# Ledger of designs, part 21: VH-VL binders against q96il0

Target 1, 167 residues: q96il0
Amino acid sequence: APERGAERRDTAPSGVSRFCPPRKSCHDWIGPPDKYSNLRPVHFYIPENESPLEQKLRKLRQETQEWNQQFWANQNLTFSKEKEEFIHSRLKTKGLGLRTESGQKATLNAEEMADFYKEFLSKNFQKHMYYNRDWYKRNFAITFFMGKVALERIWNKLKQKQKKRSN
Below, E stands for the ipSAE of ESMFold2; O stands for the ipSAE of OpenDDE; V2 stands for 0.75 times the mean of E and O plus 0.25 times the DockQ between their complexes.

## First folded at step 1 (VH-VL)

Design e4g (framework fv_ebrasodebart; at its last look DockQ between E and O 0.27; V2 from the best seeds 0.00; counts 0 for: pae E 9.2 > 2)
Fold by ESMFold2, look of step 4:
Structure e4g (fold): chain C 167 residues (1-167), chain A 123 residues (1-123), chain B 108 residues (1-108)
Amino acid sequence: as target 1 above (167 residues)
Amino acid sequence: QIQLVQSGAEVKKPGASVKVSCKASGYTFTNYYISWVRQAPGQGLEWMGWISGYSGDTNYAQKLQGRVTMTTDTSTSTAYMELRSLRSDDTAVYYCARAGFDYESSTYYFDYWGQGTLVTVSS
Amino acid sequence: QAVLTQPPSVSVSPGQTASITCSGDNLGSKYAYWYQQKPGQSPVLVMYQDTKRPSGIPERFSASNSGNTATLTISGTQAMDEADYYCQTWDDSTGYEVFGGGTKLTVL
């Protein structure tokens, strides 16, 4: 996954570029994956002549992105914390340390971990059901408004062509 | 500074309706649910239902099904709870609370509560 | 349909450890949450996801949840901890939020 581009203040090029939307960008930008949610944020362009319909679409996309980023960041953190706690508890019960002699984290095998995955899915089932439902509803709404914006832009182009022919 | 500010106290007769408002500020209203919880004098907390800030979808406690209506106005970031056919045992403080997840809280729970609205139902 | 049962009161001497229980069928398979309510005030979250403490809640608050019982534990109990405490969970079958009956903690 590409890193965010960035300029450095060094006298020579630093050789590291990070994603950084230009001040004058006329386009949405896709950033690198967020470390907690693993989702790529969109950096939305705000045109100078944004119509009310275009504004509503942009707001809906921004709100949906915020909602989605927060949900997955929360679920990923909860999953990681509870997974570590489960592993630590089971290793302690077996009289084992948290790390092998080679320095790697001690783990449980797939059958030992099955109890964790079952419990985690059960505890979070309702939240994922509501997330999936809202995800589909939000994406349907976004698609609908994208279509309306496209039609609005076609109508505006036709009006401009019709006015020029009338002159 | 997340806040939930509720409408003022009300006195109602049995059989009437009451509508309590809950104005939210300091967060993206459409990304969270609002739950309504009531507390009769000297008693514990009783969940009434929740409403999605985005879709307006609701889930009402079975005890209150048919008597309660929850709505939202996303333009003002305000949730409403209307309880109809009031009875004397509906006398309580009514709370709204934000429900959902937040990045730092990492959980789905009631992290911010309104100040409460006393509704008194008497003769 | 879930029911959470709490003792109506718990008394403790200052400096001692208070334990408040919350019992429910298979509660350990769900997340448990704890709220503190002082007279005339709205509830305040004090423990979440069984064992986690929100920022700003004193270290003396801890909690556990296993089997059919969640427990809120306050070590080194202080007079300012005197309040009503409620446990809360979700009913997976209905999506309802369920509160326990509440426990009045008295610090003698």
Scores: ipSAE 0.006, ipTM 0.577, lowest interface PAE 9.2, mean pLDDT 80
Fold by ESMFold2-Fast, scan of step 1:
Structure e4g (fold): chain C 167 residues (1-167), chain A 123 residues (1-123), chain B 108 residues (1-108)
Amino acid sequence: as target 1 above (167 residues)
Amino acid sequence: QIQLVQSGAEVKKPGASVKVSCKASGYTFTNYYISWVRQAPGQGLEWMGWISGYSGDTNYAQKLQGRVTMTTDTSTSTAYMELRSLRSDDTAVYYCARAGFDYESSTYYFDYWGQGTLVTVSS
Amino acid sequence: QAVLTQPPSVSVSPGQTASITCSGDNLGSKYAYWYQQKPGQSPVLVMYQDTKRPSGIPERFSASNSGNTATLTISGTQAMDEADYYCQTWDDSTGYEVFGGGTKLTVL
């Protein structure tokens, strides 16, 4: 049975929560969504006989995951801040308060928010294009290293087979 | 301007522990790893390990596993390196460095360095 | 055992070309990185990905990497270039980064 893992909050002084998987998991383990990126982190199992090349592949995959999480965490924070600023600006322009009579945050209707979404998408278009380009390059690099690992494993099997025949 | 500022020199007895700090500024701390590299008097550079500014994940040199702990405080953009059970051969200048990553080769390289912290271990 | 081997010292006259070598098995199939360390100072990245120069590094610094040997070349060497130089790549036995032993460049 797969281990779900013990959730552990090692809170940094900054207040950022940390996720800690079970150390002795025999498989890659998928954690809960990160608070900021909303992406599920993958914690990689480290095999007992991991080769240096396998370690380089794991290192690349771990760094790519971290890059991906950081991108989406920053994007989500930017979206939330700019959305709030836009709503406050529009409400002040209309002479309206920041709260409704029910005590909830005052919001704009979907038609009014269309301006914000259009501006946000156009402003971030180039950023998302660069993200997609780098995502492609990183996945190409991962595929390349996976190929190298596969060739290493084939070579090791051939070496072992030859040694069995010669000895 | 990107800079890494380290804590001051320390003198320790064998068996003690030392904790060196590295305060980063001028860039987004969570976007980079911080690596630790030491240099014994008159000797070359020795890599000790790295820590992520985002996740806090660490990777330590085999020689130092069990004696070293690296941590971060993202609110202050500070990395820490604690070395335990100090020996006289741990006497060195300890550097923190910002680690860039080359995904084509899966290799870290070190583009900005702290000023170094001299740790002297003597009986 | 040394994964990356550098000569301990290299001497050149001012204005001459200095060549600092770094040798490792199949190093040309890897990327090499170079650092300059002046006495009492922190290392400074002077070359990355074999041949690329960081912003602020003079164009008289160049590098190559082929076969088993990476070379850092400093043309028109100046007194200010006097320093220890370290090459860096990854170690195939550990999968982690490794530095060469360093070369002291003397300009006299």
Scores: ipSAE 0.393, ipTM 0.719, lowest interface PAE 2.7, mean pLDDT 85
Fold by OpenDDE, look of step 4:
Structure e4g (fold): chain C 167 residues (1-167), chain A 123 residues (1-123), chain B 108 residues (1-108)
Amino acid sequence: as target 1 above (167 residues)
Amino acid sequence: QIQLVQSGAEVKKPGASVKVSCKASGYTFTNYYISWVRQAPGQGLEWMGWISGYSGDTNYAQKLQGRVTMTTDTSTSTAYMELRSLRSDDTAVYYCARAGFDYESSTYYFDYWGQGTLVTVSS
Amino acid sequence: QAVLTQPPSVSVSPGQTASITCSGDNLGSKYAYWYQQKPGQSPVLVMYQDTKRPSGIPERFSASNSGNTATLTISGTQAMDEADYYCQTWDDSTGYEVFGGGTKLTVL
């Protein structure tokens, strides 16, 4: 009986646009907006002589980016769902169909949609609060490591200049 | 492979405290939340709270406020749940679960679960 | 606090379709999640975001969510599907996760 290979369950849907930056890019590359999060992913450049601090910074930035992409992808889905339900409910209450006579999707006016946005924000306040807290902490950490890397680079440049003066 | 491995079963007296561990592997621990859910014998699932794998920020069920403390060790990718002032009605299987996002998922559900830890509170 | 109501038990014959309901105020405006729990095992996510199946979950599992009711449907129910099923959502005011009371599915 052929051992049915354990299909790796963890194939994250490869929906991250496999936009491979050009191999020769010495810079961070910004991809197109993700279809779910609408955030533009950044492909971080990996220097050949990446220091441990630079590596740590890069990893932290990457992890934070992934976290942010995931959050907004989910929020956008939730928003879309709730928006649709709101529109449908309101149209039903008005005795209107989901489609206009011309066959177009029926829409609500800006005032009615303002109520939706207020309600949505209110309902998602807790989610946003926790997101914001984590976002600030992550970005603070990133900024801190950016500072460390900058100092390291300055120090290395100074050492190189001293060595050149001594020879 | 994503796994959550919990500590072993505990037997405690009323008034004591219990601390359950949950070691996570196979994913970036700091990008997700860990939730704790308990289940009394023959009962349903009860959400206890969650903790950020990154910030350590917590949200506890109101019923457990003041008695529960959730912590994380990011260096070991381990979450801890301490429950104090144990009562007989705290006898349950305690589960840790990952709550996080991917492009298709939400942090508001639990996609991976630990094996559970039985905590028995008996006089 | 949001309350989710499930029937305590549902029985179905093998090969028939099982339907498990979860009722909550405005549940249709939120996402519903479903968990399967077999005796002595941890819960397993079987449906998320109302209609989505995690990898490894059979296609016979489906779900819907509208109005105040989410429904888990198991077509062609098998003996192995005998388990407790829990719905879950969140409370908008507190941000708390909320589980239904669970439904025992018996395959007769």
Scores: ipSAE 0.050, ipTM 0.713, lowest interface PAE 4.0, mean pLDDT 86
OpenDDE, second read of step 2: ipSAE 0.020; ipTM 0.658
ESMFold2 (binder alone), look of step 4: mean pLDDT 90; pTM 0.918

Design e4h (framework fv_ebrasodebart; at its last look DockQ between E and O 0.32; V2 from the best seeds 0.00; counts 0 for: pae E 2.7 > 2)
Fold by ESMFold2, look of step 4:
Structure e4h (fold): chain C 167 residues (1-167), chain A 121 residues (1-121), chain B 108 residues (1-108)
Amino acid sequence: as target 1 above (167 residues)
Amino acid sequence: QIQLVQSGAEVKKPGASVKVSCKASGYTFTNYYISWVRQAPGQGLEWMGWISGYSGDTNYAQKLQGRVTMTTDTSTSTAYMELRSLRSDDTAVYYCAREYLSGDYSPMDVWGQGTLVTVSS
Amino acid sequence: QAVLTQPPSVSVSPGQTASITCSGDNLGSKYAYWYQQKPGQSPVLVMYQDTKRPSGIPERFSASNSGNTATLTISGTQAMDEADYYCQTWDDSTGYEVFGGGTKLTVL
């Protein structure tokens, strides 16, 4: 695996490294998986001359990431707790202990666990529908603003070339 | 800390309108919904509707359709609820409460202090 | 439209277990939420998603939801637990949120 990619995202809040890639590169960084959501956060770079439109896009992406991380952190916690509660309840009903003979946590086989997965899906169906709807709305907005920023940068590049040519 | 701070008590005549504000702090306003819940004196909680902090989409209780309008101002992290054509049975404490998703799957985990609206002739 | 029915009041002796029921058609297929409201105060979330307790709520609070009935249980009831308690869920047909009528818990 390469030590660094073609482009990287900075994780540090205030600075670009001395060895930072050329000025035109973007330095957002992808962090380690969050222990609750299992999602890797993007650490967004704030350039010194960030335009108002670029700032709007960055904040929208930051807010959407926060929202998404919170959803999956909560969903993973809910799934884990309800799974353990289901296992404990079914073991108790069968007259079995919570631990195996070796002292490890007892569990249910895949066929027994199918009932849990079915019940969990049923209770959470509408929640996931609303999550998906809002997720697509947010990503549509992000994509739209990414296009606007791209056009702004092309226009600024053209004005910059015309200024040099006139000099 | 996460807070919802509501506007002060109001006294109104029947037929008037009231607009209650709910200012949020300590969290990303656009990532949450605001539900409005009212409580008449000596009675229980009644859900009025919710509004998305992100899109401004609303869902109003059937009983209040046509009389209620909910709005947000994301620049000030403030939600508003306006109730029109007031009548005496609209006398209540009005609460705002924060919800994470679409209103129906998340707890109302943070509540405002309540706003007493009195409708009397 | 969905209706959640709670007893108007429940009385228990200090140290005993209080049970507050919330009945609704097919309530066990939905998540149930519980709120405590002390006189002159805003409601406070005490149980969510049937059985889960938010941080800061004492372990003596527990809840269940199956069939048509959700139940809030307070073990070792204390004088500070005197309050009105509301259950909440939603109406599948409309997507509206629904509160029960409330239960006044008295510790005597």
Scores: ipSAE 0.432, ipTM 0.743, lowest interface PAE 2.7, mean pLDDT 84
Fold by OpenDDE, look of step 4:
Structure e4h (fold): chain C 167 residues (1-167), chain A 121 residues (1-121), chain B 108 residues (1-108)
Amino acid sequence: as target 1 above (167 residues)
Amino acid sequence: QIQLVQSGAEVKKPGASVKVSCKASGYTFTNYYISWVRQAPGQGLEWMGWISGYSGDTNYAQKLQGRVTMTTDTSTSTAYMELRSLRSDDTAVYYCAREYLSGDYSPMDVWGQGTLVTVSS
Amino acid sequence: QAVLTQPPSVSVSPGQTASITCSGDNLGSKYAYWYQQKPGQSPVLVMYQDTKRPSGIPERFSASNSGNTATLTISGTQAMDEADYYCQTWDDSTGYEVFGGGTKLTVL
């Protein structure tokens, strides 16, 4: 009996950009734009002596990045699919083919496309509201933890200077 | 594999409270919401509310306001639903479901196996 | 609060097309979702965002949403498709999820 290949559930491609920063990098690296989200992924540097606070910040940034990548990848795919379906449906209703006589992709006029955009925005309004709310909360938290990490680093530098003066 | 695993069946007396757990695995818990849905025997699906896996923000169905509390433990990727002042009409199978409020996915794409809560005198 | 109305039952012969409707005010301006529930099982998402089919759902399942009515269509209905079907949408004012009353599909 042929092993029915486990149909890979099209999990939204975890667009983990296969961009690997150089092994010796002591800095965050920005990758090329993801093909689906069009967002540039950041590869976060992991210090050898990462503090618990630094680790928490890094994890929060990573999770937030993944969240944003997933949102925009899905949004762009949804938009593209629905736009295409709308165009096809309207062309069909008009008795027009998908291609012009010149072989170009048939398009709708600006007024017809305005109807699509209005409908699309209406259907996605709630989604965008929740996204925006969570985006602000996440970025506020990231900024807050960045401040804490900065203070921790300053404090550690001051302690090291005091120890060097006492010896 | 992405899954939600719920706690076992509960039998409670009227006026008691019940707390159902929903352990998530196979995905980043904080990037999703958890919705709770119940179903009384032979009845339809009733949405109870949702909770953010990130912020812990909640939205409860009006009918359950004051009686329901949803919480999350991000360290264990577990959502909890507590229902207080139980009545006989609260007898139902309770489901947790993963919800993605942003993106191409449905709000409830992965469901737990359900937890039967029986309220009997 | 948004209310979704479904027929309580639909019957279809094997191989025929089943159609389940879900009616609600301005439902066509929102996304509709569909769930299948078999006896003693958890609901399974069968259609999302009006017309989209999750992976693993047969191509015989389709859906549309226009005006005040979303429709789930099952072409070439099979005995295994016998289940309860629920439509779902959002209430924009409250952020509540709203289910229809469910439709029992019987395959005769």
Scores: ipSAE 0.585, ipTM 0.842, lowest interface PAE 1.0, mean pLDDT 89
Fold by ESMFold2-Fast, scan of step 1:
Structure e4h (fold): chain C 167 residues (1-167), chain A 121 residues (1-121), chain B 108 residues (1-108)
Amino acid sequence: as target 1 above (167 residues)
Amino acid sequence: QIQLVQSGAEVKKPGASVKVSCKASGYTFTNYYISWVRQAPGQGLEWMGWISGYSGDTNYAQKLQGRVTMTTDTSTSTAYMELRSLRSDDTAVYYCAREYLSGDYSPMDVWGQGTLVTVSS
Amino acid sequence: QAVLTQPPSVSVSPGQTASITCSGDNLGSKYAYWYQQKPGQSPVLVMYQDTKRPSGIPERFSASNSGNTATLTISGTQAMDEADYYCQTWDDSTGYEVFGGGTKLTVL
């Protein structure tokens, strides 16, 4: 039972919407936005003769997508839950019910919500700072490997030109 | 199944160094940080530092700066913590723990079994 | 910079409510986390982000965090809850993780 508890993460809800790319796709395919993260997943095309360098780039992009998807799914969940808790707490303090006579969710005005946004931003400031730092580093690495793949492709073209040259 | 498995107990003399390993399995290693936390006999938990599984960036507790080095080997999904110039007060159980993003967002949700390091003459 | 203070021990009778406090300057502006450690075992996460409970942790565990004080509450305390409890937060100025000194819960 400890192993089962460790494997199950409440802070990481079920992930990306399941989707399938078109059969025999020769290009990356973009799926619909995920319900929780609002990010569109990318299915990466794998060439028949993928080089080790191309594989490294693809894996890096896949890992970055998984990381980014999990971050925003958890962030959106945390925001929505804490917002509801704040609203319920403030309504209770005012002696108001959680729903209006019409059955709609009771809400607070913008001035009252300002306290929540201030607290939420304060609590999450460093989290967003580290997210942005890691995001930039991941994008830098992806760009670097994209450049290496481009150079590899240029080199292969040059080799083809040499092979076709007459003696 | 998600788990962190640490290397076995070590006995060292004062002035020596120790390197503890923490092998991860069941998840994408590069998407998590590994924190190192130690506990001296009968004492509380003391955070030592963390390392990114992706970038290799580290952040070390001020008290340990200059003596500790954290590294990762992504090909084996393993994190390492090396502590140098060992003193008797470094005798402790050393834990590794994963967290999705360092800070107040993601808790240390999976912990290794711990590695006892004894520093004695 | 951040220092978290916990009482060194708390004693309760079986079935009673245990409250373990964790104090730190402006702690309510940060998330608090709670870990349970039994003798010879690794710490186990019991509460995260102030009030949230991981799967597998009994519903009798709850927590709050406001002002300078975070509180772990165990209702209907059982013998199996006897352990050391540690609070934890993150220092936003240094990026350091910070643990409280720990509280030994005794269930007599």
Scores: ipSAE 0.021, ipTM 0.672, lowest interface PAE 6.9, mean pLDDT 83
OpenDDE, second read of step 2: ipSAE 0.546; ipTM 0.832
ESMFold2 (binder alone), look of step 4: mean pLDDT 92; pTM 0.945

